# VH-VL binders against Rho GTPase-activating protein gacT (gacT): the designs that were tried, part 6

Target 1, 189 residues: Rho GTPase-activating protein gacT (gacT), of Dictyostelium discoideum (Social amoeba) (q54nl0r163to351)
Amino acid sequence: VPLTQVPCRAGSNVPIIIEKLIDHIERTSLNSEGLFRIPGVDLTINQYIKLFDNGEDVDVSPIEPYTAAGLLKRFFRDLPVFVPQSINKRVVSLFIDEEGKKKPVDMEILSNLRVLVHQLPTVHFEVMQELTNLLGKLMSRSDQNKMTISNIAICLVPTLNCVPAIVTYSIQMHDFFYNEVFPQHHLYY

## First folded at step 1 (VH-VL)

Design o09 (framework fv_ontamalimab)
Fold by ESMFold2-Fast, scan of step 1:
Structure o09 (fold): chain C 189 residues (1-189), chain A 118 residues (1-118), chain B 112 residues (1-112)
Amino acid sequence: as target 1 above (189 residues)
Amino acid sequence: QVQLVQSGAEVKKPGASVKVSCKASGYTFTDYGINWVRQAPGQGLEWMGWISPYSGETNYAQKVQGRVTMTADTSTSTAYMDLRSLRSDDTAVYYCAKEYLGDYFDYWGQGTTVTVSS
Amino acid sequence: DIVMTQTPLSLSVTPGQPASISCKSSQSLLHSDGETYLYWYLQKPGQPPQLLIYEVSNRFSGVPDRFSGSGSGTDFTLKISRVEAEDVGIYYCMQSIYLPYTFGQGTKVEIK
């Protein structure tokens, strides 16, 4: 099922399954060693997927940390597309030159990456924002959970099926990508 | 059906400013970028810049950098392009165009003629 | 900036005869994933541009099959197998592999 067709609450652009799992993980699981790296219980994950697919109002509160993280990973893994191929291609072109060599990273490249992230459809953008916000909080507790930026990237980038730079820079420079308001840019509300 | 409707023709004197509007309908306004492209009389198409209606993030062509501001009003699904310090060579038809997922421009507005003369 | 060069700049065609337009880019438009970010637009007299072909060879919705695109790397061609009166206008190629987006200078197609 495409991300834009997954049920959201009235007035929200974030799917209910993502909202419930992120809130639950943030409240209960951020100190769990190896969260997202250590696998959850497959039988339980399959059971909860079935409940969400049936449109049930799912209570996620009894789900153990590794299983909750595993369920969230399974959701992203099973998406047809999270970051459109056209955006992934352009991101690669920012970091790789015409000869296939990596370019030195500077603020011009990162500003262009920000532009591309903001070209994501609204649901995809807000989901990326919420996910990378959670992952930044996980990273901030790496003393307890052992999930450094490198460990987070290793276990989640393949699951999200996108260019690593989108995820790693969104985590490390979250305010730059999602929260900064430029003085010369005005939105009417 | 997807539609972009632009404001009417403008006649300005050198040094003035012009603000062109582009009202979107038939799709979720915040889901896709809006590009601005101009065409001087008898000339080709020139890209001016891009805005994300969701975030307000912009990217401007170097030739107009410092003179242009692009904005979006999500409550009215309307994008704006404000061009300052007008010169005679800014005389052109200005188009807004919807960008499909960082790829092509699938739908265009009808164009707004801006004439700069003394 | 990537420079897009079109040839010819003008073309007069007898109705029902074929037409061919070339577009050359100063850099390869081929991405490492195997796709090429090249597009063709038609601007009919008094109208805004409309998309004809995306990613070299794919016809946009509603575009007649007499239009075809081909090419790779830096050299691209738009062909019209049988030019009709409604095909009169200016044809532009465009690249979107890098910002700023750039257009060719346009090719004017007229009926004899």
Scores: ipSAE 0.005, ipTM 0.525, lowest interface PAE 13.3, mean pLDDT 86

Design o10 (framework fv_ontamalimab)
Fold by ESMFold2-Fast, scan of step 1:
Structure o10 (fold): chain C 189 residues (1-189), chain A 121 residues (1-121), chain B 112 residues (1-112)
Amino acid sequence: as target 1 above (189 residues)
Amino acid sequence: QVQLVQSGAEVKKPGASVKVSCKASGYTFTSYWINWVRQAPGQGLEWMGWISAYNGNTNYAQKVQGRVTMTADTSTSTAYMDLRSLRSDDTAVYYCARDFEYSGYDAFDIWGQGTTVTVSS
Amino acid sequence: DIVMTQTPLSLSVTPGQPASISCKSSQSLLHSDGKTYLYWYLQKPGQPPQLLIYEVSSRFSGVPDRFSGSGSGTDFTLKISRVEAEDVGIYYCMQGSEWPLTFGQGTKVEIK
């Protein structure tokens, strides 16, 4: 199911399943070693997916850390599209030249990346904002949980099916991408 | 240089306990996990569990669950494996091994020299 | 538990000739993060195991380029392009995809 068709609360653009899982993980699981890397229990994940698919008011509080993270990953894995291919291609072009060589990263490239992130459909943008906010908090506790930016990227980028730079810079510069005033609506592409 | 140095050989009777040490040097002890792997005479390798040197979290293989305790002392950069209620099939060389930095707790790049534990009547 | 099966169990190789060891897992080792957690170790006589290959095909630091790893899913291969006397020992594959971590039964490599 497309992300825009997943049930949300009145007045929200974030699916209920994401809202509940992010809140639960943030409250209970951020110190769990290898969170998102260590697999959860597939049978339990399948059971909770069915409960959400049936429109039930799901209590996620009994879900243990690795299974909660696994459930969230399964949700993203099953999405048809989280980041449109057109945006992915344009992000690659910001960082890689026509000969396939990496460009030096500067604030102009990062500002253009921010413009592209803001081109995501509203629900996709807000989901990316909430997810990368959670992941930034996870990263801030890497001394305890061992989930460095590299480990987070390795675990989640393939699941999200997007260019790594979208996720890694959103995590590392979250305020710049999501909370700072957008200075101009200029498309550099 | 990075190394793990283990305690010496032990001979125990069935029902006794053994505590093997693994002293780390040449790196920041609390930045890596320590795994324990054993090898019975003429047999292959068997994983026993891991401990985080940072926070003391552990995960044990089912076969030794309830009989094993892994600990780490950050003041001496030493990990320990305490195995209780010893049986003859616990006779093995016990190795400690450090996690490979970029793979987390999935690979073992530095190993101790091994500690032979013999359980016999 | 994931079962790791190695073939052959032993190899006698003439110096300078190639050797190939197979490792098969009872289920796919491809993790949801896109990585395949398959490792190769060598245990020389009287020594602890030493890491040769991590994540299927990456040579560990100091490992000669005559060693190479390949494979995907459930089928993996370690190749030695020219076996030397110092390569004698028992080779083990290991999966890190799920707990408990499990090893193959080992392949003994000897010089003829």
Scores: ipSAE 0.000, ipTM 0.436, lowest interface PAE 16.4, mean pLDDT 84

Design o11 (framework fv_ontamalimab)
Fold by ESMFold2-Fast, scan of step 1:
Structure o11 (fold): chain C 189 residues (1-189), chain A 120 residues (1-120), chain B 112 residues (1-112)
Amino acid sequence: as target 1 above (189 residues)
Amino acid sequence: QVQLVQSGAEVKKPGASVKVSCKASGYTFTSYGINWVRQAPGQGLEWMGWISAYEGNTNYAQKVQGRVTMTADTSTSTAYMDLRSLRSDDTAVYYCARLDDYWTGYMDVWGQGTTVTVSS
Amino acid sequence: DIVMTQTPLSLSVTPGQPASISCKSSQSLLYSDGYTYLYWYLQKPGQPPQLLIYEVSNRFSGVPDRFSGSGSGTDFTLKISRVEAEDVGIYYCMQSLELPYTFGQGTKVEIK
């Protein structure tokens, strides 16, 4: 099911499954070594997916850290599209020139990346914002959980099916991408 | 199942052209690039170039620049490498390989290879 | 072009013993995004290359944990903790920091 069709609470653009899992992980799991890297219990993940698919009011509080992270990863993996291919392609063009060479990264490139992130559909943008906020908190505890920016990218980028720069810079510069005032005229070109 | 299947062996005379095909299945063809890598008998791997299946952008290794053309047919999920003005030094096994991500640059799925022999 | 140099060029190993292969690049493979664009491939006899390790130290899907990659900047190592018969073949390092992508000359691993 497309992300825009996943059930949200009234007045929210973030799916209930994402909201519940992010809240649970943030409260209980951020110190777990290898979170998102170490697999959870696949049978349990399958069972919880069915509960959410049936529209049940799911209690996620008993879910163990690796299984909760695995459930969140399964949700993103099974999405038809999280980051549209048109946006992925434009992001690649910011960082890779027409000859296929990587460009030096400067604030102009990062400002253009911010513009592209803000061109995500509203639901996708807010989900990316919430996910990368969680991942930034995970990264801030990397001394305990061993999830450096590199480890997070390796585990999550293939699951999200997007250009790594979208995720890594969203994590490292979260306020710049999501909390700084963004000029409205940049959203529509 | 993700796989790349290449066309069969070719024997050509010097000065001829060869066109090798690489048919993709099990994934969205336009979401990945295709690299071409060759290996002369008893030698190492040599990168020849890549093509974006979506945009059709190409980049060719200097050694074959001007003699090679890479194309992608999205309707058949097939990539092609056309090498002209063949020399004996072009005798090699030619592999196509999926570029997983233009950012990271690694090749995760490889075709079985196509042997091209250039002899007089 | 970035030049990739492997040592040794050939290695004969008793089954169950470790093996170590070195790869050196002519310039740092670290990009400004914090990633190092170094990869290891194995080519078994009569087969195409297969990906073993991506970005220095990450095992590709299905690759046994007896394989490990390490290194930084210009110096990289692939280690096999206990070589098995199925591990025979030619090992290549590759850089993807810039085009053209370049490979080391290969290291042939044989069983004694």
Scores: ipSAE 0.005, ipTM 0.531, lowest interface PAE 10.1, mean pLDDT 87

Design o12 (framework fv_ontamalimab)
Fold by ESMFold2-Fast, scan of step 1:
Structure o12 (fold): chain C 189 residues (1-189), chain A 121 residues (1-121), chain B 112 residues (1-112)
Amino acid sequence: as target 1 above (189 residues)
Amino acid sequence: QVQLVQSGAEVKKPGASVKVSCKASGYTFTSYYINWVRQAPGQGLEWMGWISAYSGDTNYAQKVQGRVTMTADTSTSTAYMDLRSLRSDDTAVYYCARGGYEYDEGWFDPWGQGTTVTVSS
Amino acid sequence: DIVMTQTPLSLSVTPGQPASISCKSSQSLLHSDGKTYLYWYLQKPGQPPQLLIYEVSNRFSGVPDRFSGSGSGTDFTLKISRVEAEDVGIYYCMQTLHYPLTFGQGTKVEIK
């Protein structure tokens, strides 16, 4: 189902399933080698999806790291649209010129990318914010978990069905994209 | 694994058209450009153009401009190169090659196995 | 168009000896992003080209360390420290700085 139709808590724009899984993974799983790369138990993933779909108050505490990560991946994989095609196409145009050649990446391009990220519907934006915050923490522990920015991108970009730059720059420059005051001047794309 | 598999050899008469396919597997098709490069018998490599599997945008070398159309079918992860008004000097092995965005910095990898197109009669 | 010129056009090497191939571009391949858009490929007999070196000096994954690239601006060199039988084929340099993308004319490397 569409992200906007997934149940959220009162006053929240982030679906309950995402909120619970991200919190659980952040607290228990960030040192697990190959997290998001190594598959979880598919039968267990299917069981938990049914519990969430039925609106049950799901206890995620017993879920093992690879299964919790697999559950979160399955959720995103099953979304019809996470990043709209129109936004993805515009992001490509920021980084690649009319001749298909990569443009120099500078603060102007990154500021324009930030504008496009902020054009995501509110629910999608806040979900991207929460996900890439988790992934930044995973990346910071790559000595233990072996999940470098490249490994994270390889296993998650296909699942999210979006332009890699949206995810990789959101991870690497999280405060710039999500926590700084958004500029309101005519300097944008 | 990451692979590009091309359609089989074609023999065409002058003035005909040929459509070569390039089926991708083992990666996210829409994240990369597909380049087309040809090689006449005993000659060097000649770039023909590219298509973005993501946007459908194309860029064609001027020598084939007006005779070539590149398309991509995201449902089958297959790129196509359609070359019209064939001449004898279009006889070549035609390669597709992945390139462009993400982490590849414009290099071509992998390459398809090549499709031999012979224009004679 | 950027013209890529390779020398020599052919090279016969005794097994285990070094080989060196030059590639010159008609204009600088250095972009304002700080990258130099020069690549080396090997085409073995009956096979498609395979990437050896990207952005002047970076060895592609799986490429033996006997291959090395160097150069800047308009002058580039590919070196093979110890040529082996499996290294026979045609070597091409390529630029991706400006369209149309262009290749050198190729250097045939064969064993004596």
Scores: ipSAE 0.000, ipTM 0.448, lowest interface PAE 15.9, mean pLDDT 85

Design o13 (framework fv_ontamalimab)
Fold by ESMFold2-Fast, scan of step 1:
Structure o13 (fold): chain C 189 residues (1-189), chain A 120 residues (1-120), chain B 112 residues (1-112)
Amino acid sequence: as target 1 above (189 residues)
Amino acid sequence: QVQLVQSGAEVKKPGASVKVSCKASGYTFTSYGINWVRQAPGQGLEWMGWISAYNGNTNYAQKVQGRVTMTADTSTSTAYMDLRSLRSDDTAVYYCARGRGYSYWYFDLWGQGTTVTVSS
Amino acid sequence: DIVMTQTPLSLSVTPGQPASISCKSSQSLLHSDGKTYLYWYLQKPGQPPQLLIYEVSNRFSGVPDRFSGSGSGTDFTLKISRVEAEDVGIYYCMQGIHYPFTFGQGTKVEIK
């Protein structure tokens, strides 16, 4: 089922399954060593997928860390398209020259990457924002959980089927990619 | 408006196949699963299986595994149950029933039933 | 498979009198999520089943308050405080905790 057709709460562009799992993982699982790398219980993942598929009001609170992370990975793996191939190709062109050599990364390239990330369809953009926000929190606890940016990328980029730079820079520079710029005269006190 | 409408009665000979349809309307079809439940004359209810309208995943009761296929067509909001190698003990009223969306696994909306008679 | 056993199988009730139906499961219907996956349905003559009670004690939308469900673990009860003519039919309990989902054999409720 396309991401845009997955059930969301009224007024939200983020699927309920993602919202519940991200909230649960953030509250309970960020210190778990090898989160997203160590597999969860596949039978339990299959059971929860069936509950969500059947439109149930699923209680995710009993799900242990590795199984919750595995369930979230399964959701993304099963999506037909998370990042459109047209955007993936344009991202590759930002970082790889015509000879296949990596370009030096500077703020011009990162600004152009930001533009491409903002060209994702609204639902995809907000899902990427929420996912990479969670992953940034995971990375910030890498002393405990051992999930450095490299380990996160190895585990999740193949699952998301997108160019690594989209995920890694969204994690490392989350504010730059996803926060709104507010002019001073419009600040809310 | 919120309803499940099933195809009409069928009379089949032993060894034939039957395909019952269940057309959903008035709700988001892909947000719910469809269960199939049958009832032999004068007997109780027997669950046959379910299908997710979201991704097409199925789970069939062991008693009918190998003879049943459940499918869902999201473009027409219609679920199907295809039962093969019919026996006289497959004579029953077949119901489709919606799994409740964003709630627990209960059947809150039922089709009117399709009578399938298997006789020689 | 979980076996669901209902008693009595048949019940004749004078209008306005109470009725009680028991449902016993061969194993606990309490899940680790804290929920008990027990449901009650009514099938009126010539009609499909209709949901009365979900998760042991929750009355489904439009179900009169004379219907109540109770129980825990393996022992469950459906009560009708004052039976009316429209309550005639066959009552089924169902477990939704494990595949295959299974129903009790049914309890026929008739008016005297």
Scores: ipSAE 0.000, ipTM 0.442, lowest interface PAE 17.7, mean pLDDT 85

Design o14 (framework fv_ontamalimab)
Fold by ESMFold2-Fast, scan of step 1:
Structure o14 (fold): chain C 189 residues (1-189), chain A 122 residues (1-122), chain B 112 residues (1-112)
Amino acid sequence: as target 1 above (189 residues)
Amino acid sequence: QVQLVQSGAEVKKPGASVKVSCKASGYTFTSYYINWVRQAPGQGLEWMGWISAYSGKTNYAQKVQGRVTMTADTSTSTAYMDLRSLRSDDTAVYYCARTYYHGSGLYYFDYWGQGTTVTVSS
Amino acid sequence: DIVMTQTPLSLSVTPGQPASISCKSSQSLLYSDGKTYLYWYLQKPGQPPQLLIYEVSNRFSGVPDRFSGSGSGTDFTLKISRVEAEDVGIYYCMQSIQYPRTFGQGTKVEIK
């Protein structure tokens, strides 16, 4: 089922399954070593997916950390499209030149990436915002959980089926991409 | 290794209250519910209710509703059952048991505490 | 409330002989997820109950293959192929499809 068709609460653009799992993980699981890397219990993940698919009111509070993270990964893996291919192609063109060489990263490129992220459909944008906010908090505890930005990218970018730059810069510069106004210099008189 | 260790035996007079503890170890306490089940002498098992160690949400059996309070302390991984206005028919062994929640119901009671004998006599 | 009825209430078994315990529920224990929420527990003398079988037919970790569960809907059976001295105790079926969770009356298994 497309992301826009997954059930949301009244007045929300974030699917109930994502809302519940992100809230649960953020409260209970951020210090778990290898979160999103170490697999959860597949039998339990399959059971919870079926419950959500059936539209049941699911209590996620008993789900252990690795299984909750695995359930969230399964959800994204099974989405038909999270980041549209047209946006992925345009992001690649920001960072790779016509000869296939990497461009130097500067604020112009990052500002253009911000514009492309804001071109995601509303539901996809808000889901990306919530997910990368969670992942930024996980990264901030990498001393305990061992999930550096590199480890997070290796585990999740293939699952999300998008160019790495979308995820890694959204995590590292979250306020810039989702909350901050365009960078400006004060005019000096 | 998963363990649930309960507090010791209690002897109470009618009208008193009792608070039984259940200390969990060997697993992530907040990922499971704790059930309370009692067994009167020579009788079968009677479910009293459960508590989510994560949210504090409770569900009490109708027979004890209004007299029971279940709580969980995540800092000590300990669940409590407080039963008030004790009657002679509350005399029983009280067990805590861990359960994995699955959808609209409880999955199963996989590990149990050793039991706490509560005797109510005048 | 779902009523769980066990038969027999007691049985005396010669060591090495089989034993069979029946459990009937007043309502179907099959849920919309395709699972049947029926469980078997053993309470040995002076001990807490221990899980034997979950979801009708699955042996819990460490449970000997002498124990098997079967059934569907409202009719369930626990079988012990060769009863040993360590199997003495009271056996309970339980349903977890509805609140309150309910147990059968128990079946006492004794060695002759």
Scores: ipSAE 0.000, ipTM 0.436, lowest interface PAE 20.3, mean pLDDT 85

Design o15 (framework fv_ontamalimab)
Fold by ESMFold2-Fast, scan of step 1:
Structure o15 (fold): chain C 189 residues (1-189), chain A 120 residues (1-120), chain B 112 residues (1-112)
Amino acid sequence: as target 1 above (189 residues)
Amino acid sequence: QVQLVQSGAEVKKPGASVKVSCKASGYTFTSYGINWVRQAPGQGLEWMGWISAYNGNTNYAQKVQGRVTMTADTSTSTAYMDLRSLRSDDTAVYYCAREMYDSGGYLDYWGQGTTVTVSS
Amino acid sequence: DIVMTQTPLSLSVTPGQPASISCKSSQSLLHSDGETYLYWYLQKPGQPPQLLIYEVSNRFSGVPDRFSGSGSGTDFTLKISRVEAEDVGIYYCMQAIEFPLTFGQGTKVEIK
């Protein structure tokens, strides 16, 4: 099911399943070693997916860390599209030149990446914002949980099916991408 | 030490209902699921269903769906299986077993069993 | 439903001799998480089943080292290096990759 068709609370653009799982993980699981890398219990994940699909008011509070992370990963893995291919291609072009050579990263490239991130559909943008905010908190506890930016990227980029730079820079420069004042790029008449 | 203690043997007539209990001790009841497995005389093991002790969510085997209800009472750390419209082929030993969520959903500790005999 | 098939269905063993039981599943029990959801249980006469081996090859707490599990995908084996009198009973394999949980028919091991 497309992300825009997943149930949200009134006034929210973030699906209930994502909201509940991110909140739960943030409260209980950020010190768990290898979170998102170590698998959870698939029988339990399958059961919870069916409960959410049935529109149940699901209590996620008893879910253990690796299973909660696994459930969140399964949700993203099963999405038809999280980041449109057109945006992925444009992001690649920011970092790779016409000859396939890597360009030096500077603030101009990162500013252009920010523009592309803001071109995500509203629901996708807000989901990316919430997910990468959670992942930044996980990264900040890497001394305990061993989830460095590299480990996070290895575990989640394939699941999200997007260019790594979107996720890694969103995590490392979260305020720059999601919270700072963004200049307008259109002319009003 | 982990223990699951089940209620005593039952003899029922066809069409009656039976409610089997499974009292847990030695662990945090709400952190694990309880599975119900039955065994007819001289036959193998047949899975009946599963209940989460933390939120009451259930999953039932298709063969008994519509006739079975599984519940959990967190105040007494007790799981229940209520089987209705009993038939002679429901004659079996009924076991409860704890599911280890953090270890892949396998059944690690089992109750002693409750013999249910359905006869006219 | 996943079908679990055990061979042989009965086995008569002289004490101290080895025994081997095969279990085949109708579908792969390897999950995308890298784990294989195959388990072995022993039911001694008059007792409930007890867990012997979890996730193909791991001995459960208190299980003697004469028990070993092996296999992958759809083909699994339980071996007892030297059968003792207390090993008599019915052995079951089980899959837990999906609901409903399903068991093999059981293999009866008895002493000659």
Scores: ipSAE 0.000, ipTM 0.439, lowest interface PAE 19.0, mean pLDDT 84

Design o16 (framework fv_ontamalimab)
Fold by ESMFold2-Fast, scan of step 1:
Structure o16 (fold): chain C 189 residues (1-189), chain A 123 residues (1-123), chain B 112 residues (1-112)
Amino acid sequence: as target 1 above (189 residues)
Amino acid sequence: QVQLVQSGAEVKKPGASVKVSCKASGYTFTDYGINWVRQAPGQGLEWMGWISAYNGNTNYAQKVQGRVTMTADTSTSTAYMDLRSLRSDDTAVYYCARAYDEPYFGLGYFDYWGQGTTVTVSS
Amino acid sequence: DIVMTQTPLSLSVTPGQPASISCKSSQSLLHSDGKTYLYWYLQKPGQPPQLLIYEVSSRFSGVPDRFSGSGSGTDFTLKISRVEAEDVGIYYCMQSTYYPLTFGQGTKVEIK
């Protein structure tokens, strides 16, 4: 099911399943070693997916950390498209030159990446904002949970099927990408 | 011309602190991260941690966690490593190195290195 | 932590002869982005390390073409096709796929 068709609360652009799981993980799981890397219980994940698919009011409070993270990963993995390929291609072009070599990163490149992130459809943008906010909190506790930016990227980027820079810079520079006002008008295509 | 120039040699007593500086020039300081690597006499290279010059985010090696603080002053293009509660096994040459890799901050190769700062901890 | 193991630990080479250094990682260094973050550095006596090879096989700017890197997964090799006097020093492999960043123990290259 496309992300835009997943049930949201009135007035919200974030699916209920994402809202509930992120809230639960943030409250209970941020110190769990290897969160998102260590698998949860597949049978339990499958059962909760069925409950959400049936439109039930799901209580996520009994879900243990690795299973809650696994359920969230399964949700993203099963999405048809999270980041459109047109945006992915444009992001690659920001960081890779015409000869296929990496460019030094400067604020012009990061500002252009911010423009591209803001070109995501509204639901996708707000979901990326919520997810990377959670992942930034997870990263801030990497001394306990061992989930550094690199470990987070290796676990989540394949699941999200997007250019790693979108996720890693969103995590590390969250306020810049999601909470600061643009200093000038940018033309969106 | 990219250069990283480090502060001079330090001799400290056990239990003291040392603060090493790394002044960058020849590039936009906030576009790159700074890694800190040390080398004990006759031994190999040990990564200590990384700081983003853009946002001040840090990531420290477990072995020095709780004793190290890395900072960056964008107004002077200078990174600092402050190591506390020094022990004799902290005796090493400490290097700063510019992180170059895209798309990850701190994930990649160190293209330019400072000349090193010798820190000797002796009683 | 990822363990990086270099072999041999020491090489004595006649000038003009080839040299080969192996680096093995305890886990695959292939990142989810499709890149392998494996690097080779040379530390000449009394100097800081200098970058030779990045991303397994790409030569850094100014590095002579007699240096080449290869490998994948957990097994990597640095080759010097003809060793010159200026190549004396300690060679280190490094990975940055995982935190903490880790180095091999080093390979000392000397001229006979």
Scores: ipSAE 0.000, ipTM 0.458, lowest interface PAE 13.9, mean pLDDT 85

